VHH binders against Protein farnesyltransferase/geranylgeranyltransferase type-1 subunit alpha (RAM2). Designs and how they scored, part 17

Target 1, 316 residues: Protein farnesyltransferase/geranylgeranyltransferase type-1 subunit alpha (RAM2), of Saccharomyces cerevisiae (p29703)
Amino acid sequence: MEEYDYSDVKPLPIETDLQDELCRIMYTEDYKRLMGLARALISLNELSPRALQLTAEIIDVAPAFYTIWNYRFNIVRHMMSESEDTVLYLNKELDWLDEVTLNNPKNYQIWSYRQSLLKLHPSPSFKRELPILKLMIDDDSKNYHVWSYRKWCCLFFSDFQHELAYASDLIETDIYNNSAWTHRMFYWVNAKDVISKVELADELQFIMDKIQLVPQNISPWTYLRGFQELFHDRLQWDSKVVDFATTFIGDVLSLPIGSPEDLPEIESSYALEFLAYHWGADPCTRDNAVKAYSLLAIKYDPIRKNLWHHKINNLN
Key: E = the ipSAE of ESMFold2; O = the ipSAE of OpenDDE; V2 = 0.75 times the mean of E and O plus 0.25 times the DockQ between their complexes.

## First folded at step 4 (VHH; framework vhh_7pa5_2)

Design h1 (from g2 with R27F; at its last look DockQ between E and O 0.75; V2 from the best seeds 0.00; counts 0 for: pae E 5.8 > 2, grease 24.5 > 24.2)
Fold by ESMFold2, look of step 4:
Structure h1 (fold): chain B 316 residues (1-316), chain A 124 residues (1-124)
Amino acid sequence: as target 1 above (316 residues)
Amino acid sequence: QVQLVESGGGMVQPGGSLRLSCAASGFIFSIYAMSWVRRAPGKGPEWVSTISGSGGSTSYADSVKGRFTISRDNAKNTLYLQMNSLKPEDTALYYCARDLTYYYDSSGYEFDYWGQGTQVTVSS
């Protein structure tokens, strides 16, 4: 917005091995000027409006340089302490950061910087974070840094009020979205000290309904296993879950183990894996587990057969 | 720097129409729900209407439903309120507000930025 005057500043040359830098980065004269000015102002410990603007220009062309983010944070921390309205100042910085986020969707320093701003903020608001988080996840549902930041926010604010519904919406949009299933588990692990039996039963039904829609989807089966492990001592539904999973494998366990050509197709290899895990936990059903793992190794998931043989060996 | 600038207010006769505009800048307009809020003389703020970031979902106060239409043009970063069948009770200063409530769904309204407002006066 403003054009600042740096004529009083003697730029410091960038440190480079010319051969190595030509292999990694070709610097423009404008880039060298910006970095030279930044290094000079950092050396002077200048925490000023022109230094703040300079960091914005450098982030625009080189958002991966951590030193510039750290310098900007020092400037912001200094200038906010001089501000008459600290909340307004930091909210403006967060709004600027939203624009940077839009232009740099793969940059992870942005999210670390956001955490630092929220920790500094005298009245931080989770609500203000939600629109940009939604935009970034809609754009790339696998963006680990954005998901990590949302989880950090839930913990920082102690606020999980809408996370179950959010995970549900993402699963409804794309039932294969493993990040949404993982976030749903994050909710149950962290959100409540006390969870009612009705809530647990409703969650189990949700899982089973989603499996019924697409039985060969690994995400809800992995989630079901984790959910049952987490709440096993409170759930009285072992037979219900076993009966449910059995519907996806027919009668394959009653057949002799032979060549793959002699075995029928099943609706879900993940159902078979789930049952194998369940039966392997009890000596009374270990023979069933051995057979289920053997079937996985022979026909239903032979790509991972070394894993299944390992599982069998650990039962014995 | 977030800026919301309302325009299109004025004096109209009862039964007349006005179209309000709000020019937005300094933020990603299309991801935020936006609201119109009005303040009649001697009264506190009254919510009028909300539109989702995409424009696909709208809601209205009972007092304006059927007469007012909220819309947005995300390519122009502009929010609109078409006001028809205006009544003297619609006389107020009308504000454009960035609405956080839509994404958090609490029992209260939460608006983090407001414009200066544009005056609407309905008189015979």
Scores: ipSAE 0.164, ipTM 0.639, lowest interface PAE 5.8, mean pLDDT 86
Fold by OpenDDE, look of step 4:
Structure h1 (fold): chain B 316 residues (1-316), chain A 124 residues (1-124)
Amino acid sequence: as target 1 above (316 residues)
Amino acid sequence: QVQLVESGGGMVQPGGSLRLSCAASGFIFSIYAMSWVRRAPGKGPEWVSTISGSGGSTSYADSVKGRFTISRDNAKNTLYLQMNSLKPEDTALYYCARDLTYYYDSSGYEFDYWGQGTQVTVSS
C-alpha cells in the first residue's frame, strides 16, 4: 500500500445524519480522519490516485458506506479515461475487488459496484466472474446477493449455458440447497423458448428422481410446481406428474376424514399440497383439493393450518 | 498489477527433466485455475496443462500426459510444471497463464494474463 500526503487537505467533519441512517460503526479517530479526508476530497472533486487509495482504506474499515463506493467509481472512471489501456486498468480494479469481496462476504455494495464496473468495461468477461462467484457461493450457499449478481451476469452477458450444470452440481452435493433449485428455475425461465420435448421430459425425470430421494424436501416440489406452471397451463398438467405425486400420499384421499390418529402416515406432505394446488384449479376436482387441504390442516401440516383453511376458502 | 514470472527453463538432452516455476502476484492466486501454454518455433500456442484453483483437479494435453505434472503452492503463489522424459518436440517457450476456462463449459481456452515465458530447449 502506497502512502500519500494529505497535508494540503483540511478534513471535514463527519455528517452524522448519513451515518445514522445508513451505517453505524464505531468511530475511531483513524476512521474520522479518513472519512474527513474523503469528504474533503469529494468536496474538491478530486479524482486522483491518492483519492483512490483513500477509498480503499475506508472500504477496508467501513465497507458498508455506499458514498465511498460511488466516489471510488467516479475516481476509477476518471482514471480509466486517462489510462492507455482501459481494459488493463479495469481488470486491475476487478482483481482488487476480488480481495475486497472475499473479505466482506455479506456486503451488498460490492456487487453493485462490480456491476457498475462491468458496465463500464470495454470488454467484460463472464468467465472472469465465475471463480469469485463459485467461491462465494460455496462459502455461503444462501448468500442472496451473490446469487442475484450471478443471475445479473447471466442476463448481462446473455449467457446461461453453464447455469443448468452448475445448479445440478450444487443439488447433487446438497439436495436441500434451495438456492440451487431456485437458480435452476431461473435457467428454465430464461430458456423456456428453446427447450425441446426431450429436454422437458429429461428435466421432469430429474425432478422426480430427486423427489424420490427425499420426498419430504420442499425445494423440489416447489420447483416442480414452478416448472409445470412455466411450461403448462395449470389445467393441462401431465397426468404422469399427478400420478407421480399421488404415489406419495397413498390412499388417504379415499379415507374418511376423522381423528388425526386414525389417518395413515404419508411419505410427503408436499406431495399432498402439490396435488391440492392442482386439483383446486379444476371445478371438477375441487372437492379433492378441499379434502387435501383439510388433511394438511388436521394432520400432515398443522403448523400451516391457517394457510390451508385460507386456501380452501379461496377455492371458487 | 498482475504479474506472472516464469523460470526454470533451459537446455536439456532428450530424456532429461526440467521443473518450471511461475510466480504470481497482483490477484488472489488460489481462486483461479492456472495453465501452462507453450509456443514452439513456427507454431501457434499449444495448451499444455491446467490446474484448478485448489489444486485438486488437473488436466493435460495428450502430447504431455504421463510425462508432465502440473502443481501449485497457493501459499507461495507459485505454479509448477514438472517435465520428465523430455523430447525434442517439447522445445518451446513456456508460458504460465491465468485460466478463465476452468469453470466454464467451452471447447476453447481463454486466458486473461500471461507471463513472459521461459525457454525450454530439448536437444542432443
Scores: ipSAE 0.842, ipTM 0.947, lowest interface PAE 0.5, mean pLDDT 94
ESMFold2 (binder alone), look of step 4: mean pLDDT 83; pTM 0.827

Design h2 (from g2 with R27F Y102S; at its last look DockQ between E and O 0.60; V2 from the best seeds 0.00; counts 0 for: pae E 3.4 > 2)
Fold by ESMFold2, look of step 4:
Structure h2 (fold): chain B 316 residues (1-316), chain A 124 residues (1-124)
Amino acid sequence: as target 1 above (316 residues)
Amino acid sequence: QVQLVESGGGMVQPGGSLRLSCAASGFIFSIYAMSWVRRAPGKGPEWVSTISGSGGSTSYADSVKGRFTISRDNAKNTLYLQMNSLKPEDTALYYCARDLTSYYDSSGYEFDYWGQGTQVTVSS
């Protein structure tokens, strides 16, 4: 591991606050020496191969330490500018970062550093990012830092061509994976001006198929509402969607509002909420929205009854 | 630093067998598809075989199907090519390559790192 000689460097002492006594207990003499060397090299503005190696050692034991990531970036930027092959140098740094990512799957500073490397890169490649992104999402399919980075890559590279199929695969694996549903919406938001009515109809069918499998899953209902709002003026699908959603609540809207024990069970409270939202947007159907929110408050979602009463009060 | 080091080449008579190895280091071997590519004397590069990162999917050029078998050992970071029923036209420098093609559907093969190659010579 330790190939370099630091004997010419006097470590600078580390400061601790009395409120950090638990953190002080974690400090070993080796940790204090590494931090002291880092503070000394930073103060000297030493941008050298040994300083680079020191940052790797510190990241290995303290990967959340932002100052060391920033120092490493400065070293890489300097060394890259002196390199005969800048592309190869930065690709080597990205390959190193893949190893750090594998060993530190919960560290969010890795992804900020990775963005900085790609911005610096003279010829960045989205396809070089895909293997590590797949590994990390396969390990934890709800890691929002990895998803945020993938979204950033799509925007940075202006490349969304694989994202719909990818979201579909993850939803097939776990229909409750809200990160996959959110990423699927991210795709449509960025594609909305170029899509056809056939593509919109196919997506509507996909959503309804997933709702049919597990009607009491909030993710596809929230997605359906967002999808309708995004495309409401381009594909007239409201009556088919309303008819579909109605199948999950039976005839409960035809019944008098009464006590909870007088009302039947329904297949999905989220269907009722979706319908209430839909009907509340149109003055001609607002009485239906008021009744749906009232039913949610009294029986089908009484834990959130204050929300439903607030929704009723806000209707014009 | 990514390194790919091929070995196991040599001289063999037609009909013989050789097993090529490629030692990989400096990257997470198991998440990358890997390929063998060969360059015959006086010719350009020719794709030979590809194996997925997990090892679950393999593909071969028509000229080597049924005779060559690609495999990998992800615990040892090693790629293999078992070459049986060798012919004089299999004479080439054989390269191990890290393959990005399977992650992005492109109109051609894309390899971002190559080894130095190992020479295979089939001669009677």
Scores: ipSAE 0.322, ipTM 0.730, lowest interface PAE 3.4, mean pLDDT 86
Fold by OpenDDE, look of step 4:
Structure h2 (fold): chain B 316 residues (1-316), chain A 124 residues (1-124)
Amino acid sequence: as target 1 above (316 residues)
Amino acid sequence: QVQLVESGGGMVQPGGSLRLSCAASGFIFSIYAMSWVRRAPGKGPEWVSTISGSGGSTSYADSVKGRFTISRDNAKNTLYLQMNSLKPEDTALYYCARDLTSYYDSSGYEFDYWGQGTQVTVSS
């Protein structure tokens, strides 16, 4: 890291405003000095290489300080305008940002800053973002900010070509990865207008296969429901799907509702919930829905019994 | 700033071997796939080989498959190309490139950074 001279700058005291309230920062002497310098430079509206370096130092010790990210953006924007190669300059910034991103996996300002850079970039590249995204998600599959940014990229670039296969790989690695299932749905939501019948069938088969592996996994059932709703009217679900779901509940609906101990075990309570939801939409099958919800309440998912009763009461 | 510096090129007889190296700096080396691309005299660039960031997956052009081996040392930020059984048609300037081509991408190869290249000449 290059050392810059700040002898001409009078540091300003740290402000005790909203920023201090929102971000708990350890106020070391070094931090006070850095922030004092930054405040001074900001007040002078200095947009320079030393200012840029100063922001990097501050971000290194206090990455949650949003004002510094904004200041850095202004510096970068200015320096970019002074650069002979704006693409190269911003790519350099992105390369720097990759390191910062990896070192601060829980920081959400980084992603906003990344978005801002991509918007500023004369020739932004989604493919350039994919490596860091993959790494971050691999590190934490539930990182909402990373997923949100990935979705933003898809929309920003209008490019979804990576997402289905990526979700598949994640699901293959961890079938319980709900974020992967959710992201897969995100793909279909954006691709629903261009999907072929063959692709629909293939996707359905994919879902069924995954459900069969772990029938008591809520993610693929929620996904299946969403998928059906995305491409079909609730009353026009494919019988194949209904039949499939039925295979996991056996003949429980033909049996009288008695004591829980007298009811058989089923392979999936989520199958029963899925079926109940479907049947509830049709007055002709509403009785089945009522029975299904009752069974969920009494035996197969009693933890959510209040929900099931609520569902029954709202069938109309 | 990103730098890719190739080395290891030279002149060799047919059937000989060379080992190319590419020293990378200015970015997190391990998260990016890397590729070798070559340009023969009078010809356009030709993709030679790619290796994933982790080094777990590799791919080769049919023209070099079985003869060339791509590898990397992420601790040293270095990409390698072991070239065996060299042929005159392997004569080219060999470039190291950061590869943005995704495993899930069917649109072709994309590289954003290139080295200056190292010359490989195979001649009797």
Scores: ipSAE 0.829, ipTM 0.936, lowest interface PAE 0.5, mean pLDDT 94
ESMFold2 (binder alone), look of step 4: mean pLDDT 82; pTM 0.817

Design h3 (from g2 with R27F Y109T; at its last look DockQ between E and O 0.72; V2 from the best seeds 0.00; counts 0 for: pae E 4.4 > 2)
Fold by OpenDDE, look of step 4:
Structure h3 (fold): chain B 316 residues (1-316), chain A 124 residues (1-124)
Amino acid sequence: as target 1 above (316 residues)
Amino acid sequence: QVQLVESGGGMVQPGGSLRLSCAASGFIFSIYAMSWVRRAPGKGPEWVSTISGSGGSTSYADSVKGRFTISRDNAKNTLYLQMNSLKPEDTALYYCARDLTYYYDSSGTEFDYWGQGTQVTVSS
């Protein structure tokens, strides 16, 4: 890093505001000095290369401080306007940000800042974002901020072309990856108006195949429900789907409800929940729903018995 | 500032070999796919080869397949192109480029950073 002279700057004391309290920043002497300088420069409205460098140093030690990100954005915006090549300048900033992102995988502000840069960029590129996104997701598949940013990118660029395949790859690697399933749904939510019948059928088959691999996996069942709701009225679900779900519960609905030990084992409690939800929508099948929820409460998912009773009580 | 600096070019006889290198700086090298692109005299740019960020996957143009080998050393931030069985038609300026297509659409080619190139001349 380049060394800058700050001898002309009188550092200001650190503010004790809500933001500082929430961030619980380490108040080392070095941090105090850096922040004091930053506050001074902010007060002077200095937007300069040394100010930029100072923000980088602060972010390195305290990446959660939102004010510094805002200040950096203002500096970058100003410096960009003074640059002969705006695209090159912002791409340089993005390259820097990649490194910061990798070093701070749990930081929220980074993604907001990244969004701001893309909005400012004269020629933003989704493709440019994919490497860092992939890496971050591969590192932590449950990183909500990264997923949110990826979804934001899709919407910002109106580009969903890669997302289905990406979700498929993740699911193939880990069938329990709920984030991947959720993202797959995100794709369909945005593609629902252009989907063909063939694609619908293919997707249904995909879901069924994945459920068959692991029937007691909640993610594909939740996905299936959402998928059905996205493309069908609740009362008009494909009989094929209902029949499919039924295969996982056997004949349990034809049996009297007795003691849990007298009830057979089923392959999927989520299948039963799925069916209960479906049947609950139709007065003609509501009794089946009641029975299904009862069975869930008594044997197949007793941990959530209160939920099942609640469901029964609200069947109308 | 991103820099890509190619080296290793020169003059060689048909059937000879060269090894090109590209030193990268200014970005996280390991997360990006990298490519070699060449431009022969009087011709447009031609994609030669691509390698994934991890180095686990490679692709080649049909014209160089079986003769060229792309590789990388992420610890050294360096991209390589081993060129064997060189032909006169391989004569070109060879560029190292950061590839943005690899993680999007394998059928396309898009690059955002290029080196200055290194000259390869195959002549008897």
Scores: ipSAE 0.849, ipTM 0.948, lowest interface PAE 0.5, mean pLDDT 94
Fold by ESMFold2, look of step 4:
Structure h3 (fold): chain B 316 residues (1-316), chain A 124 residues (1-124)
Amino acid sequence: as target 1 above (316 residues)
Amino acid sequence: QVQLVESGGGMVQPGGSLRLSCAASGFIFSIYAMSWVRRAPGKGPEWVSTISGSGGSTSYADSVKGRFTISRDNAKNTLYLQMNSLKPEDTALYYCARDLTYYYDSSGTEFDYWGQGTQVTVSS
């Protein structure tokens, strides 16, 4: 960390609107000094190396303060234009931001700032983003902001070539990771116009293999429904998928609907839901859909019984 | 400020050994793959070896496989290259480099930071 002389700057006192005992710990003497200097430099519109360092110190203690992030962006934009090597300057800023990200994994302003830096960058590189993204997702595989940023990068760079393999690795590590399944669908949505029938068949087999491992996992069933909807008109696989899903519910549709105690256990309530959705789309099978939703309401997913009754009402 | 400083080069006879070090600073060392790249006199750069951020995965050029060992100490922010059974064709300026892509099989290896290099000479 660089240390600068601010003796020529008269700090502007911070004004507090309301302070209670829970918030007063955030207003240390050091915090008041830093904010006073920042307000003074902002009012002077000073875009300098010392102002840059000041914003770094404030972000270290108050990373959620949007005004300081905006001020830092203005400083970086100005100073990069004076730099002999703009690419190197912005890459240095991204390296600094990696360290801030490590220390503030849940702060969403960081990712918005990264987007702004990449939009400004004359030669941005998706490969440079991957190490910090991997670290953050490995640390918290459900961090919505990091996943949203990775998706933004894929679109910004028009580069999806590694995303299927990456989603596969995460699903292999944790088959219940819904964020990885959702990201896998994001890949197919953006690749769908150029995909071969062989690739689609391989993906269907991947989904079915993962369902076989843990049939009561909602993530691959939700994914399967979305995948079927996305590619139904390009691949003849409805009967194969329906036959597969049927293996997880036994003969429950052949049984009379009675009390929950009289109904057998099934391998997957999500298979039953998937089939109900499929059967509901065709008037010839609508009665099967009504029965499947009724069974979900009575035994196999009664916590969501109001949803199932709503689904039945929409069929009748 | 990212800095990579190599050391440990020198002159050795064929069949000898050297251990190169690279001190890294100014970035999160443990999340980046690191590589050794060499440049022989009058030649272009040649990739030698890569190690993952964790140190769990390594790869080597065919010309050095079985003779060189890459390693890292993330607590000391230091990259190493143990060079055994040295040959005259190993004579080069050896650089450590921060490797932007190791996580996927990519045809385009890309390095964004380099050291000044340390000279290795295998002669006599």
Scores: ipSAE 0.237, ipTM 0.679, lowest interface PAE 4.4, mean pLDDT 86
ESMFold2 (binder alone), look of step 4: mean pLDDT 83; pTM 0.833

Design h4 (from g2 with R27F Y102T Y109S; at its last look DockQ between E and O 0.66; V2 from the best seeds 0.00; counts 0 for: pae E 2.8 > 2)
Fold by ESMFold2, look of step 4:
Structure h4 (fold): chain B 316 residues (1-316), chain A 124 residues (1-124)
Amino acid sequence: as target 1 above (316 residues)
Amino acid sequence: QVQLVESGGGMVQPGGSLRLSCAASGFIFSIYAMSWVRRAPGKGPEWVSTISGSGGSTSYADSVKGRFTISRDNAKNTLYLQMNSLKPEDTALYYCARDLTTYYDSSGSEFDYWGQGTQVTVSS
């Protein structure tokens, strides 16, 4: 039930013949009343406690309306400046936003609004953000909006302290979680100027261990290539890694290319792709790259055969 | 608005038992670790026990281990502390606190919301 009286406000009616299917689904007399009141208060530029509560009611039924989020931000910014305890005021808004987030996990306005609140906050805390971020990723580990917001937080707070361990935990839970592998790369991109040779060697071993567990998992192979490219001045296609990748393709490169039934199975088509990329960079090994891409096209990844033919053409 | 309201305190003789409750509202209770903290007369705050958001992990101060049991009911948004074999040294004001320290942090405990406390007195 409403805690505020709006009897002094003349609602501004909405258009009832809108072509938007979403607006049609949401039309009730209560919805029309809420929108009419909101349009009236926006027109008056009323930045008040009753206006704040009205925006919460509208967000509850129609969270995609940008205008209502913008209006709420203006109200919060105004009322925050009048509050005796600005930190408490903004923490209450963030706690409210957590509840909205649960009900609207794919709404990007929520995360943009959250960033705006942290920028206003006189004492923002990354730790206060972590419970809702963990919940949202646990519910949907591929939620791009939540991952983007977590990356923004790391940069905003200049705090990457927990991100490698967090990515490791997610990979242990689901080794196929590409978002966790991508976030692990985000860590290294931002740490590249301060890392040691020991840390690089430990990371290479971590990658190889995870590949060994599930050799036909694309995520660690893509990550490995990116990791080597990021540290190219210090790693220069480490021979240990090339030797390791070779163990997953057996002796397929020494065999004549024939029909698919004449070729043996291999442990990883992604190892073959990785090696083809490596060999294609050097004229001395380009013949190996051409053969590897040909094998991918014929047997080991024929669904992407046009990609492999394109790669071969670029080598010639 | 976040509220933490403790109850269940009282006077009890040494060796007795009490069960404290903390009613939580205004936030998503189940995603936060929760702690009991106590303040004895003439002393600063002392951490007593922590439970994870799911209830799957618990920890205790050495002074209460084996005597106190922390638990939670996420359907009722309630935190509990079962206190057995009470000693005069357990006399304190007991607070319920929302705990941020279990999210991959190597620093000390951090609590962002506290209740008003419930008094526990152990004496003859």
Scores: ipSAE 0.405, ipTM 0.770, lowest interface PAE 2.8, mean pLDDT 87
Fold by OpenDDE, look of step 4:
Structure h4 (fold): chain B 316 residues (1-316), chain A 124 residues (1-124)
Amino acid sequence: as target 1 above (316 residues)
Amino acid sequence: QVQLVESGGGMVQPGGSLRLSCAASGFIFSIYAMSWVRRAPGKGPEWVSTISGSGGSTSYADSVKGRFTISRDNAKNTLYLQMNSLKPEDTALYYCARDLTTYYDSSGSEFDYWGQGTQVTVSS
């Protein structure tokens, strides 16, 4: 790191308002000095290379300090305007930011800052973001901020070409990865108007195959429901899908409801829930829905018995 | 700032071998695919080879397949191109480039950083 001279700057004390934002940060003398300098430079409206460096140092020790990110953005915007090559300058900033992102995987300000940079960029690239996104997701598959940013990128660039295959890869790695399933749905929501019949069929087969691997996995069943609702009226679901779901519950619906001990085991309670939901939409099959929900309450998912009863009561 | 510095070029006889290196700095090397691109005199740039960030996936142009081998050392931030059975038509300036293309892409390759290149001359 380049060392800058701050001898001409009188550090300012840390304000109480900033202290509230910096809750849980241990205030070292060095931190106080850095923050004092930053506050002074901000008050002077200094947008300079030394100011930029100072923000990097502060972010290194206190990445959650939102004000510093804003200040850095202002510096970058100004410095960019003075640069001979604005694209190169911002790309440099993004490369720096990658390092920061890697070192601060749980920080959410980074993603807001990234969005701001991309908006400022004369020639932004989604592909440039993909490596760091992949890295972050691989590190934490449930990182909501990273997923949110990825979705934002898709929309910002109007580019979804990577997302289906990416979701598939994640699901192949971990079939229980609910974030991957949710993201896959995000793709279809945005591709709804351009999907072909062949693609529709292929996707259905994909879902069925994944369900077959682990029938008692809630994610693909929720996904299947959402997928059906996205492309079909609830009353017009493909018989193939209904038949498929039925294979996981056997003949339980033909049996009298009695003691849970007298009821057979089924392969998937989520299949039964799926079917109940479908049947509940049609008055002609509503009785099946009632029975299915009853069975869920009694034996196959008694933990959520109140939910099932609620669903029964709301079928009318 | 990102720097890509190629080395290892030179003059060699047909059938000979060279090993190119590219030293990378200024970015997280291991998360980016890297490529070699060459430009022969009077010709446009030609893609030669790509390697994924992890090094687990490689691809080659048909013109060099079976003769060239791309590899990388992420610990050293270095990209390599082993060139065997060199031909006169391999004569070119060889560039190292950061490759933004993934196997998820349905579009063409995109390179955002390039080195200055290293000259390879194959002549009897």
Scores: ipSAE 0.827, ipTM 0.935, lowest interface PAE 0.5, mean pLDDT 93
ESMFold2 (binder alone), look of step 4: mean pLDDT 82; pTM 0.815

